# VHH binders against GDSL esterase/lipase 6 (GLIP6), part 12

Target 1, 339 residues: GDSL esterase/lipase 6 (GLIP6), of Arabidopsis thaliana (Mouse-ear cress) (q9c996)
Amino acid sequence: KSSSTVPAIFTFGDSIFDAGNNHYNKNCTAQADFPPYGSSFFHRPTGRFTNGRTVADFISEFVGLPLQKPFLELQIQILNGTSNFSNGINFASAGSGLLLDTNKFMGVTPIQTQLQQFQTLVEQNLIEKSIIQESLFLLETGSNDIFNYFLPFRAPTLSPDAYVNAMLDQVNKTIDQIYKLGARRIAFFSLGPVGCVPARAMLPNAPTNKCFGKMNVMAKMYNKRLEDIVNIIPTKYPGAIAVFGAVYGITHRFQTYPARYGFSDVSNACCGNGTLGGLMQCGREGYKICNNPNEFLFWDFYHPTEHTYRLMSKALWNGNKNHIRPFNLMALATNKITF
Key: E = the ipSAE of ESMFold2; O = the ipSAE of OpenDDE; V2 = 0.75 times the mean of E and O plus 0.25 times the DockQ between their complexes.

## First folded at step 4 (VHH)

Design a20 (from c01 with A33V; framework vhh_5c3l_4)
Fold by ESMFold2-Fast, scan of step 4:
Structure a20 (fold): chain B 339 residues (1-339), chain A 125 residues (1-125)
Amino acid sequence: as target 1 above (339 residues)
Amino acid sequence: QVQLQESGGGLVQPGGSLRLSCAASGFTFSSYVMSWVRQAPGKGLEVVSDINSGGGSTTYADSVKGRFTISRDNAKNTLYLQMNSLKPEDTAVYYCAKYLGSDFYTPWLDESGYRGPGTQVTVSS
């Protein structure tokens, strides 16, 4: 257990962070609010797209804060006069991306709307500015954008290069907006090897005996350019400090040396059905579940297990520059950075 | 048994309008994302538009944005596609399609239980 000085965490992004926002959104069809989601830790579904805790949950524990509540749960408490934002808020929505149209028909909350939700709370003085300035900001999004580029029956309008640049334009807008709202400690995580997710089995042009190379090339292109954006934050935004979480490399090590990390399966979903466990969502009628989720890299057809998230979160928290750059999250959260 | 039945197709002149309907039965219509897909002569399937279970969120193919409007009536188990400013390139068989589940990104178009028999739309003078 490490000492930490940040008072709160504000989290934006997709399913690696979503703490139940989709569950409280009646218009959203992207759900994990049914068994066996959450079964390994919470012993009930919470709306998280894994068998237990997400990356945001582990980072909250490492910082010494309670697990985050989703914004939409806290919004109900605002209406009842009982809300408290002192420890931060999770705005993340599973299935969302950087591009506004990514899974919009599923009723997911796009990052643009997540940012507006945060802005509204700041403008209503419901969050103290000193808390914002001292808090940790966690951001990760883009895997849904890239997966959707390869969907059948949908002709891509942009080249992969142009599509990635459109995603990065939104990254720049996101950083600018949170900085103007008072953010000063920013952690932006790269995408993992999205072409390795079991759900690729649904794509007619994707191989099942290996990862989808074209999709991973696109993810790596995004990650390289994202790191360039993160590296200029301290120069472009006075007083801001930022780190790039190298999630792709972290996950690739789990796939390359699985036994070292306790994995017996880094290809199939523990929970699902069909090829790779990738053709049916975990928890739907006819699903199957593995005997030990801790031995699987993937929980369901899109999402890592709690064990994967635990290992990933540890690498981001106290890891070296191969895992997170230029400092780890412990250094970022405790302000032990001198430059 | 999942059943989807399209209607409202026909012959229309360029610049004209048509309203397609799809009657759904055999499943809880209000719980599923629904889609309109089309197949032009000699071409593959193309997703035209999607709508979430509640009807509040929609997407459109770039080729139809601003011209087509998808909507649904959950009380009547009916999906609609309002097609305005029709072009010869819109000539196709139009299918109503049901998503397999909430986190499946594509409709199941190759199984009769998830797609209707289609309705022909011909845009010609």
Scores: ipSAE 0.475, ipTM 0.764, lowest interface PAE 2.6, mean pLDDT 89

Design a21 (from c01 with S31E F104Y T106L D110S E111Q G113D; framework vhh_5c3l_4)
Fold by ESMFold2-Fast, scan of step 4:
Structure a21 (fold): chain B 339 residues (1-339), chain A 125 residues (1-125)
Amino acid sequence: as target 1 above (339 residues)
Amino acid sequence: QVQLQESGGGLVQPGGSLRLSCAASGFTFSEYAMSWVRQAPGKGLEVVSDINSGGGSTTYADSVKGRFTISRDNAKNTLYLQMNSLKPEDTAVYYCAKYLGSDYYLPWLSQSDYRGPGTQVTVSS
């Protein structure tokens, strides 16, 4: 109905959101367009880096919108004269980060380019400004930046503090750019415990019997400072409303009380091979897959299962201040604030 | 069995140029990202440059950016590093290295068969 929910969702970020953009990018090698990705919901790979729906997919369902199409699929339709942006667009690219050099050799679409793609559509009047102003903006990025800080034999030029501040400078530029393009309802999600991903097994200096503490310290540093940025949006950008999605705490709760959430394994990848399931990408020759992905927090060596994303999305949608602040996505999407 | 063999190292004066080559065998070269890694005397390993499987995307360490160019010839199963404006600080053993599982992070550095024996580059008068 025309006055109680948002008309569209515009999504920017990394693999937590990517709906198939990497699949349509011939020069990108960060791919999940092969089995068994998508097997639990779509019954085929769609380019999503999980066994089914992502957080962006669940939020689309919760607001009553169709699942988002990746921008690069819609760009092909623009060239054919047949495209509809009225329900929003997903610009996210798996493997991308806030910093331009993050996974650049993999051909990922950095967030700066995602924003440029959105700006081009706005400047060409392909999206009505009234739709943009009423729509939900979903943003999450930075896990790849932080994981890459710890790659062996890459000498970081910045301290962890300075590196996080460089990431936050890009957050500030991102918020400024989308505001100038008409964004007024902004949800920026924190990072989860990146140091807990199974792929840490590939890092020589990372423990496998516990999460990588140094990496999680850096993620928490980013998250705390991100929340400070989000909290000042309504005062710095007149007419804008913003919420901080506390994804770290949500995920940590799943790891602390796994049985409460239906998890029998919160450490290993359901799909992969080697230590933690973390040494081989799901779907590559020699991979192994668990019997029930709904009991695993991680689907592959970097990415949560559909079940994890479902629980996380519910917590972000209707949760309390421990999950999302200052109010939940339902309140943000309906213009109703519930404490 | 993965095999990588570097060549093209030698002695050059500061400001000079060298082209390193790495011949790859035992795997489908065109499906894997590749890297050049170096070790200077008394120092740890440093990733100098990497290139995706198709050759369209590259990255460089800040120390070599603008001076070095990585490239590959998938038809010849060969990786290259063109080194220009060489400095004494570039003196190192240079290793060709294969990424594990296509274009994902560097576990190959913990497994010797994913890295070649190296080629010595010495920049001195």
Scores: ipSAE 0.089, ipTM 0.545, lowest interface PAE 6.7, mean pLDDT 88

Design a22 (from c01 with T28K S31D S57E G113D; framework vhh_5c3l_4)
Fold by ESMFold2-Fast, scan of step 4:
Structure a22 (fold): chain B 339 residues (1-339), chain A 125 residues (1-125)
Amino acid sequence: as target 1 above (339 residues)
Amino acid sequence: QVQLQESGGGLVQPGGSLRLSCAASGFKFSDYAMSWVRQAPGKGLEVVSDINSGGGETTYADSVKGRFTISRDNAKNTLYLQMNSLKPEDTAVYYCAKYLGSDFYTPWLDESDYRGPGTQVTVSS
């Protein structure tokens, strides 16, 4: 039983959080606004890139708040004179990354633009500053940056080390920007094992009988350095409290002990087609779907199932230091900020 | 039944300009992201530019940023590449490529029915 512990949640990032922003963006081609997305919970597509609720949805439920609305839906309501920001906003855009060019041609909203959208609402006094200071900030991004480093025929100009550092420069800018806008309770989640996503089957240089090791090495490099950044937040930004969500380790545990978590398949997409279910997006002409999504770690070629997100979200909410550091989301949401 | 036909290639001096065109048929052009891809002699394929289905969002390889401009005319089912300040290193066969779906993060470059036959661009004095 959780009473509302924070007044609002502000969410920034990619497809693990996107609540339908891409659906309301006419320039965006990265879409999940068609069946069978959302079929296990909403019984309709909502623009979420899974069969039901995302991590942001489960955290909203755990803190006692309604499921978040995407910013672009609320922006349309502002134009019509009907908008409510009191419980927070989801700015996340599926396919986006830390780097501006990541999937830009698909019309995704990069995190820099997500932050500008938030800044505009704050500057227009559409969100009370005291609400911002007491609210939970959820951030996760970078999987698309790392996956795109390994795309065939797109030779990266930077080494893996330099590319990860470019991503982390954007993390530092993101934290600085949200702090200046009033953020004080910050949860930054690591990347999962990106090299294990079924869509790696589209990469000519990636193995299909095992995870793509080079890609996971890069994800771990990013995660280690991200944790160092998160650990310094309370020292660098007075009054701010921050936690690092160890998503890689949590997901690895599901892959190592699948039966304990109800998984019969941790490698293939439940919904898709071709090798690993990874060559075709779920819901496109010719797709196939599994009988029980709760037994699959992956829903589609890039994204986890609702069951995976449920387990992940529980581990982040009430887990120990192996799951989230230095304390869990429940502790972060109930901690008193003193100035 | 996807058909892509490039045109506009040729011989040009360094510093010169060319405009490539790609005529598309056999699919709903306005629903798909498109790319320009090139292959220099003795080298592999390189994606030089992408454009979303509506034409409002574009990306460029670092080697061509500030010199090349991708655009499209959905009413004419045509993709364009304006190439300015051409360098000898831009010498390649240029291909028009269709994404398999609007949701794919990479174009399907290994199937000829998703890529045109190409147009030769030679930058030489």
Scores: ipSAE 0.376, ipTM 0.707, lowest interface PAE 3.3, mean pLDDT 89

Design b01 (from m07, 14 letters changed; framework vhh_5c3l_4; at its last look DockQ between E and O 0.01; V2 from the best seeds 0.00; counts 0 for: pae O 9.6 > 2, grease 24.9 > 24.2, placed apart)
Fold by ESMFold2-Fast, scan of step 4:
Structure b01 (fold): chain B 339 residues (1-339), chain A 123 residues (1-123)
Amino acid sequence: as target 1 above (339 residues)
Amino acid sequence: QVQLQESGGGLVQPGGSLRLSCAASGFAFSEYAMSWVRQAPGKGLEVVSDISGSGDSTTYADSVKGRFTISRDNAKNTLYLQMNSLKPEDTAVYYCAREGLPYSYIDFTLEYRGPGTQVTVSS
């Protein structure tokens, strides 16, 4: 009973984490600030790209912290002379990637800018170094980079191998930057099977009767090399401990044994329209919605349901080495770090 | 109804410059990201540049980085492409296009793309 959990969570990445940053960004067109987003838990839109809570929300609940506020909401409070960072901050921006140009024209906040926002708060002494050193750092990004590799009319100049390596160069820079800013408990999550998202129905060369194999090969290549990077963190960065969240395997298990997890549909979006529910964003004029989102793996054309995020978050929190390596988030959050 | 009309194309020598304009109407221009798309003879469509609704964020294809600049005037509902250091490889029909969907590619349907303007780079 002498062990306490982390004092705060700092979250960086894309739509599996975004708690409303895009909603507070007037330049951003990647939005979920309209019904029926958030309808199953918040009973209103919050800017989250699902029907309720995200992975970051469930992990906050598991460690006993309130749900995270997006940085851009807290930035408004800073301007008014009132803000609280004691329990952490969510910097994630839906649609962002590891590469600077990924969805940049949509006005998303790239991970480099998310890190700069965190650095500014640290440099202004708005967060104590001791809090940062004891806190949990959640990172996940890259699905948008890989999906965008396959967009029509945007011929990639890099091979898939070189493109993945360019993404991993940014992973290395991200880890280096957060470590230098005081991060010591790092959880980096792999990509899920991005080639299985309903929005692949919009891609001219993607099959709809099965997942897009070429895209999933690229996601697996990124995941394998990401795990190698995470595994060397304790050696390369003294005092840091890190875990690799095997999100691909977790999601693949839901697709392989859907009934065991309460799923009746692991292929179509619950909310959307057209083939796979993948040709129209949820909430746009003419959208359709399923009767029970808890039976669907996907909420909209790109994003999992709250139920999928709940199951995924439980597997990451208390799961075995098939789910998260070398130990789970509960172990990461309760372990005493000695420098 | 959405309408896009390009202008400013023409013949230019290698190393020269051209400025393309696109007049937009029938939609809330500032709420949509916009793109310049080209089709060279015997080639497919290529997106050369994108710009966010506010104009604060831009991207460029590797083939045009450092040479082309995209901009917009939301008060005039007009999109621009400044093309410098033009090469014979830049010879194409240039189309103005409106982004239709978040997290997706540019909408290239005839209703959301202009009729195009010809750019020819030759001596």
Scores: ipSAE 0.533, ipTM 0.792, lowest interface PAE 2.5, mean pLDDT 89
Fold by OpenDDE, look of step 5:
Formats: C-alpha cells, sequence, structure tokens
Structure b01 (fold): chain B 339 residues (1-339), chain A 123 residues (1-123)
C-alpha cells in the first residue's frame, strides 16, 4: 500500500455506489444481477446498475485499492470465516434513499440500516479504529427520494421544502454517526440532474423531449443545502475533513458538450425499452441495447454508463473547485490539503 | 506557446455594459472550448460562461444568465464576453481560459488562462 493513500474506502448510498448488495438480499426486487449488466470490465453481472464500474470503483482504482465488496457478501463470508474487508466495505443499496420509506416496498437497504451495519462491525472490533480514521468515506444518496416525490401514486404530504429538509436531517444524522464511529475523511456527492433520467418517461407529467425541470429544481435545492452541511463539517466535527462533489455540474457539462466526451446520446438509455429507453429495465424481456455504451450518458433507465462514471470520477479525483470543493478527492485521499 | 490575453475591462456604473475580448494564439483556437472565469475579492474562481469550439453551444452561470453573452470569432482567434446590466456583484478579475485538450475525454481543467482584466462595477 502506498504510504500516500488511504487504507480503505467505506461507501454508503444508493445505486450510484452499489457494488451488488441487493444481489445478496433475497427480498429485494431492485436487482441488476443479470445480463447485460456488468458486460464491460467485469464481463458478468455483479449487481452494479451499470455496464461496468461505478464511481466508487474508479475511486478505489485511483487510490490504488482493490474494489470494495458489498457488505452483504462479506457478511456471508464472515459467517464462513473467510471474510476479507481490509480494503473497505461497500454498504450502498440500489434504490435506497435518505428517507426510510423510499422504495421500502422493494426491500432495499436504507442508509439507516447501512450505517447500522457499519456500526455493528465497529462495535464488534472487526475494523481497527486507526483504519477507520484514515479511510475514505464516500456517500451519495437522495436521487431516489427526489424521484419518488414526483410519483403520481405516492404523493408525499410534505412540501418540497419540508421534504428536502427531512432528507437533510438524515444527512446530518449520517455524518454524526459515521464521525462517532471514527470517520475523518468524508466525501459527500451531490445529486445529478435527476430530472434527466430516462425513467422520467414513466411519469405522466414529465416531458420526454427535455429534462423534468421541476425535479431538477428540487435536486438543486437539496444540493445547495447539502453543500452547506458539508462545509461546516470541519468546524462541527473536530479532526474531520470533508469535500462536496458537485456531480450536478459535471453531468450538466456532459449534456452541454456531449461530443467532447464521446457521447452521441445524452438522453436515452443505452439499455432498456420504450420512450427514452426508460419504460423497461435493462436486461428484462424485450429490452434493447445500444451498439456502443460509451456513446451514451445513461446505461439504463436510471443510471449512467461506465464511461460516464469514469469521467465523473476523474473530475472528482483531480478536478478543480467547479467539480469538487473545497479540495478534490486526491487531496482528501493523500492528505495533501492546502487551504 | 499558448497565449491568452484579456482586454476590455474597466470601471462601469451599475446597469452599464462592457465587452471583454480575449486574444488567443499558439494553438488551434477553433478546436478548443473556451471559458470566461472570474474571481471576486475573497472568493474562489467562478466559471462565468463556456463556449464550444464551433460556437454552437454555450453555457452560463445562473448569476449571469440573460445578461452576459459569450461568443467567439474563430477567424480572428478571439473570444468575447458581452456583459450587460452589470451589477456590483460582477466586480472581479475576469480571465479567458482554454480547456485542456481539444475534444478530449479529459477536459475538466482550465489549463490555460490569461493574466485577466479587472471589471469594477460601482456607482
Amino acid sequence: as target 1 above (339 residues)
Amino acid sequence: QVQLQESGGGLVQPGGSLRLSCAASGFAFSEYAMSWVRQAPGKGLEVVSDISGSGDSTTYADSVKGRFTISRDNAKNTLYLQMNSLKPEDTAVYYCAREGLPYSYIDFTLEYRGPGTQVTVSS
């Protein structure tokens, strides 16, 4: 292990980071453990909701660590006495959100449970405190919360502002909990333009010729407040440092200058069916798949392609303040922080 | 050698207008997206506007949308920023910046920028 890198990465959140936890949950209907998921890089489905690596995976590579295994896989290994999580753990669950009720019916692992899983390991002394303190904590969640707010059959009773506040309350609880457990290097990633996902085609009131503006407004609202929370982490939590990944702006740039990034389609899913490729999940009966996933921003109805993730990851790793702030992931990981 | 030189800055009253220019040399100008960025006193660098190599695509920061217009003349290797309805909060050093590589997958860095031109909006 390079002396200049973190010993491990702990990842929490939703499908942007999920390394296949849902695959090991028999009660979970949110699955990507079938072809053609994982067709790139892995050449098999791993439960990642993309054709290849996620942002978390790329960050691991940048840091020089093996990819983190999903916790639920490791849990099985622990029971068998064969567990190895020295490089960190992925707790993320596709479909999950900040709110407990978000996609609860799908059997996803909410962030509260993810955190509890981590806490349990710490309490059992399965992870050394020194390792935890030196490790990266990656968090990305909330997109499902935002998307679900616009579902016609699940109209929340809360105003958009109140709803976002509830999300942020959980963000604060999350930060508090991981800090108490020893987290000191924290990266919180913002939402992308959720209103631009192909799955918006399922929403009666969402446009299909452009992004769903109302949804993006709500995402931006969340992002702004999230950044405020992240900015105060060093003050509120002594010894902790934190960065805000501005994923929305990064994604927006892909949409604005698609050709520069090798994209020929930034609207439709590479894999799926129906309008925008958003009416059917990739890999399900009757799905269609594009010839070249690298030319598409979206892999399936909700998620970016590996190529998109790669570009995002690079921007976050060594990008400037427009992409990540107050410093980048490289600085966070190498402890070369200059203020 | 890549060179960028901004001009057109100055003192203007609120509601006034300025037009910034950036002279570019030392590279194939039309192959690169260009940006205007600004830095206000005590603040970080902010991207104000971007324009594609061809000029077909433009983006603006929310704070300047509807007031500023980015354009380019590839024949003259010149980037422009028309600034209308200027506000005190627009006071900053404005920089012309070039993306790292033409049509590259890795263009998240503003690799080159000029020395900047001061824009001051004050009554």
Scores: ipSAE 0.006, ipTM 0.281, lowest interface PAE 9.6, mean pLDDT 90
Fold by ESMFold2, look of step 5:
Structure b01 (fold): chain B 339 residues (1-339), chain A 123 residues (1-123)
Amino acid sequence: as target 1 above (339 residues)
Amino acid sequence: QVQLQESGGGLVQPGGSLRLSCAASGFAFSEYAMSWVRQAPGKGLEVVSDISGSGDSTTYADSVKGRFTISRDNAKNTLYLQMNSLKPEDTAVYYCAREGLPYSYIDFTLEYRGPGTQVTVSS
């Protein structure tokens, strides 16, 4: 790979990153392996929950590495004796969260299992620890946990504060575990404004003429405490360095100044149906699709367009401290750190 | 068209057991997560339990955890709820419901529900 650039990327989380793991999981009902997903770049479905590349794809391109393979595809290659994991692995599963029960009945791969999958590869000596220590670790998760807090017909068991604390307990466990397995360069991205996704139209008390404020308050609570956790990583974990990607603020700018970023619509899904396009998944019988996904912040009822992901990824890659801190991904990936 | 029909409700004394069944037709049963949802008199709907399409993942409301067991038989297109150690507070109409696509469509799942079966726990 490039001199003084990370040799690999290991990716954990949810649909912001999922490159096709759910497709290879026969127990999973959360799928995007059908048209028109992938139409803007791959010209076919890949299992990505957007019309093209995800954030993980753009970061791989910026680093100069091939697009990541999902772990479940590589697992098949291991069984056939043709594994190729030298440039990284994507463990992310759309619909997963920090809490074990989040979308469990849909058969998603929770973060705990994603970490176990990585641990198994390390224990089997399929990835050398020296490579792991030089590699970039990307994490983003929690949107599904927060959205699900507001689902009707379930008695709340925890206050919003206690629920966010339970999420953050898992964040701490995740960082502990990857550090013990050799991680030293960690990028943890905040949640975006989850209360603004078109799918909020399914929630009986969520407003549709503005974002769902209560949900965004919980996302901000999580994000602030996540930043605190990320800030202490160099002190708590000798030899580790970490960055906090401020995705909430990045996305808020797209919503505040849409024309500057090429958006004509920052509220409705390009592909879907019903209120906000948020009542039907893209590609299901009767769906509608916009003329130009590049003008839309949201591709489907939950997920940004490729254009939005490109803008997010550029802001994370080479942005200033308003976007990512204490330094950006370019600095983290190339050892060019400026505080 | 989606058809769901619950059965197995009735009157039972506290501490007793009942097994609810839900016959499903008109869709590919094994491809969908299923739920049991109940409504006590004068109360709102409460999701009691969920089960994945394959049957290998389940969740339970705290109020029933350890007492109720959800299961499915995909060969018979049937969803079950085994209810043990029943309490008067379990008195409700119990509905089976199918998930909407692709995931976490609880409001859409409740559009695909049966007419319900009455469970009454009383002396």
Scores: ipSAE 0.013, ipTM 0.527, lowest interface PAE 7.3, mean pLDDT 88
ESMFold2 (binder alone), look of step 5: mean pLDDT 82; pTM 0.830

Design b02 (framework vhh_5c3l_4)
Fold by ESMFold2-Fast, scan of step 4:
Structure b02 (fold): chain B 339 residues (1-339), chain A 123 residues (1-123)
Amino acid sequence: as target 1 above (339 residues)
Amino acid sequence: QVQLQESGGGLVQPGGSLRLSCAASGFTFSEYAMSWVRQAPGKGLEVVSDINSGGGSTTYADSVKGRFTISRDNAKNTLYLQMNSLKPEDTAVYYCAREGLPYSYIDFTLEYRGPGTQVTVSS
């Protein structure tokens, strides 16, 4: 739209944001670089874990910026002397979490490494300090940590409370690091109801006729404590402003009132196989695909459809305090803060 | 004009059961998602349960999950809440609420709610 917005977006996290970083990581097995990923918008796979655009893509469009390039693609351009960081960078890696061991066997880029990649660019003066200070920082991570707590071969040593606190320790370190690197406009999104993902069908103690309650309790615990951390950012970090994106509540609305949002199915993956479409990744030999992805909340066994991401992104952009607090992304991005 | 009227509340012993009903008029009931919302003495509003327009999708607050069941009869324009294994903590005024606009429906449902029915769980 015609409204003045931030000059750039810097994005860190997991599969709700990943714009193709895993595709450029030759040691990573967490991939969506094959059909039918990307089929509804790009008409080809781009490495995004959905049928089209992610939340980061929609927010880029809402602020009037081009869709973000993954850091690893831009790193190739740095080597060729052709890189441009003026509109920001996407560092997100699908399958990553807050804890270093989360999906380590898959070769994902943990958030700590994503931050090191950003730090290296800042230290090399490849991004102007004024651009960093005026830019939007998007962060979301933790679903993979919580899902993995319930995997049978993981046998976690920590209680759910202690595990969530270990995740939150990493959130505190992440915020501290980006602030020291110049971040001043921070949007940290909560987890959605991870216990509702179709892949729960793989878990021995998870119900398939309803969401996995224990997992959602853990996600809510993380979300509540994350909001407390976000709320103290302006006090703890002078000059910083921050918002908490209430993704859990937003997604719960889609599940509660599916017809209002165009959904005919909020439980099964559009693309996959087995119970809930949750036992096989979309695009693997023997997969099945629905006729209309816009009618499904979930695209594959872990990830929402483009339609879900569109609705979620709009709620985060222009929504009220039930969706994002203390003000929405439009207010954060345009310097129009309402008391 | 949207009108919602709850009934079925009362005094019940811990462990007992009650069934609440909500009669809806002034709108096409079958096109709207519905909620049960409660307010305990001295506390804020809590969304207890939600049901979509067709009845195929339901959610429950963790505090009532496994004990309460929401249902609807679109032919009778009626919403129900079956409450089992009632606890003293379930003591509240229970409101029937109609969903409003996407993205702001929680504030809108507070506008489109009935006068409430009192549920008291005590020995």
Scores: ipSAE 0.000, ipTM 0.102, lowest interface PAE 22.8, mean pLDDT 86

Design b03 (from m07, 14 letters changed; framework vhh_etentamig_d1)
Fold by ESMFold2-Fast, scan of step 4:
Structure b03 (fold): chain B 339 residues (1-339), chain A 123 residues (1-123)
Amino acid sequence: as target 1 above (339 residues)
Amino acid sequence: EVQLLESGGGLVQPGGSLRLSCAASGFAFSEYAMSWVRQAPGKGPEWVSDISGSGDSTYYADSVKGRFTISRDNSKNTLYLQMNSLRAEDTAVYYCAREGLPYSYIDFTLEYRGQGTLVTVSS
């Protein structure tokens, strides 16, 4: 009847978490609500940017909670008098970033708006304070900010160092806001090797025979500074505990020892077309799909397969300090918080 | 096949105005964000402005903010760029581009970019 883990999960970020929010947003053009997305698990598209479950889905299962519903689906249920928020909410929007301008004209929901959506529910007393204080908060964002820095038709207004610092300013604001709203168990995940995504094939200055080194240097810079911010959380925010998910290192291990993890291809998209499978979105006219997505690290031109997310989620849940610091998600979800 | 056709370019004096148009076909126009990108002689491409599929959200490069206005007519599958207070440095070939999915990536391939229209600002 009763669980020793958290009562709910609140999830903020981008496509590694998005459970269908973009599908319910009529002004959003960043969509995966068509076949073959979701084909390996749901046997239908759900708006998730992979062939099945995301990291947020696997963590929900590991905690013993139902798979999360996107906020925008639950908002429709509020209007119909059928809402239940007791197990948490997924606010994530694929294509969003830390900076307001990142993919904003595509109608993605920036993290600032995701936080406003959460704040509104708290202020309307639709979520009990006690649930918030005991719940797990999952955050990951920044891959879209860094990928977009390298777009050939947009001159960056900031140096790489200043751009990363602007992203980290938004991380600090995000942590401050959720803490003030009652968050006490925080898991912030690093970026993976963004420069390795198949979509780099669309960038004139990116190599296709190897990962885009300059982009990965910028991702590592963000990750290192993010870890410093996460490490200060328990000192700066009394009663809060936090962990840093070392997603870059986890993914790099899959690329270095692919056979150990069941991968036969860690470079090409399983679903797409053109060089690396990176020149066309999965599901668009003319797309091609691999025979076994479980053998591919990447599902489409930007996003990992369900198999990759499953392995990554296991490493974050029960892994050692090489995977997540200072302790794993299982320890975070079962740790007693004193206020 | 995605087709984009720009028009409205020409020679204009500094301080003058010009309106560019882009006729789109081969896709559900209202479902896609659209951009204007320019390339000045001897320079790389420069992003100018973006507009959401609905037209509700617009964004501008600092160099054109307050002078240029992007708009669209989804009933006519047409994108516009109203250029006011033109300067010599606005001289460029202007391209209409459809944003890539799922991200706001400007695809400079011929399939998602028009042939361009030349704008020359000189005395």
Scores: ipSAE 0.005, ipTM 0.337, lowest interface PAE 10.6, mean pLDDT 87

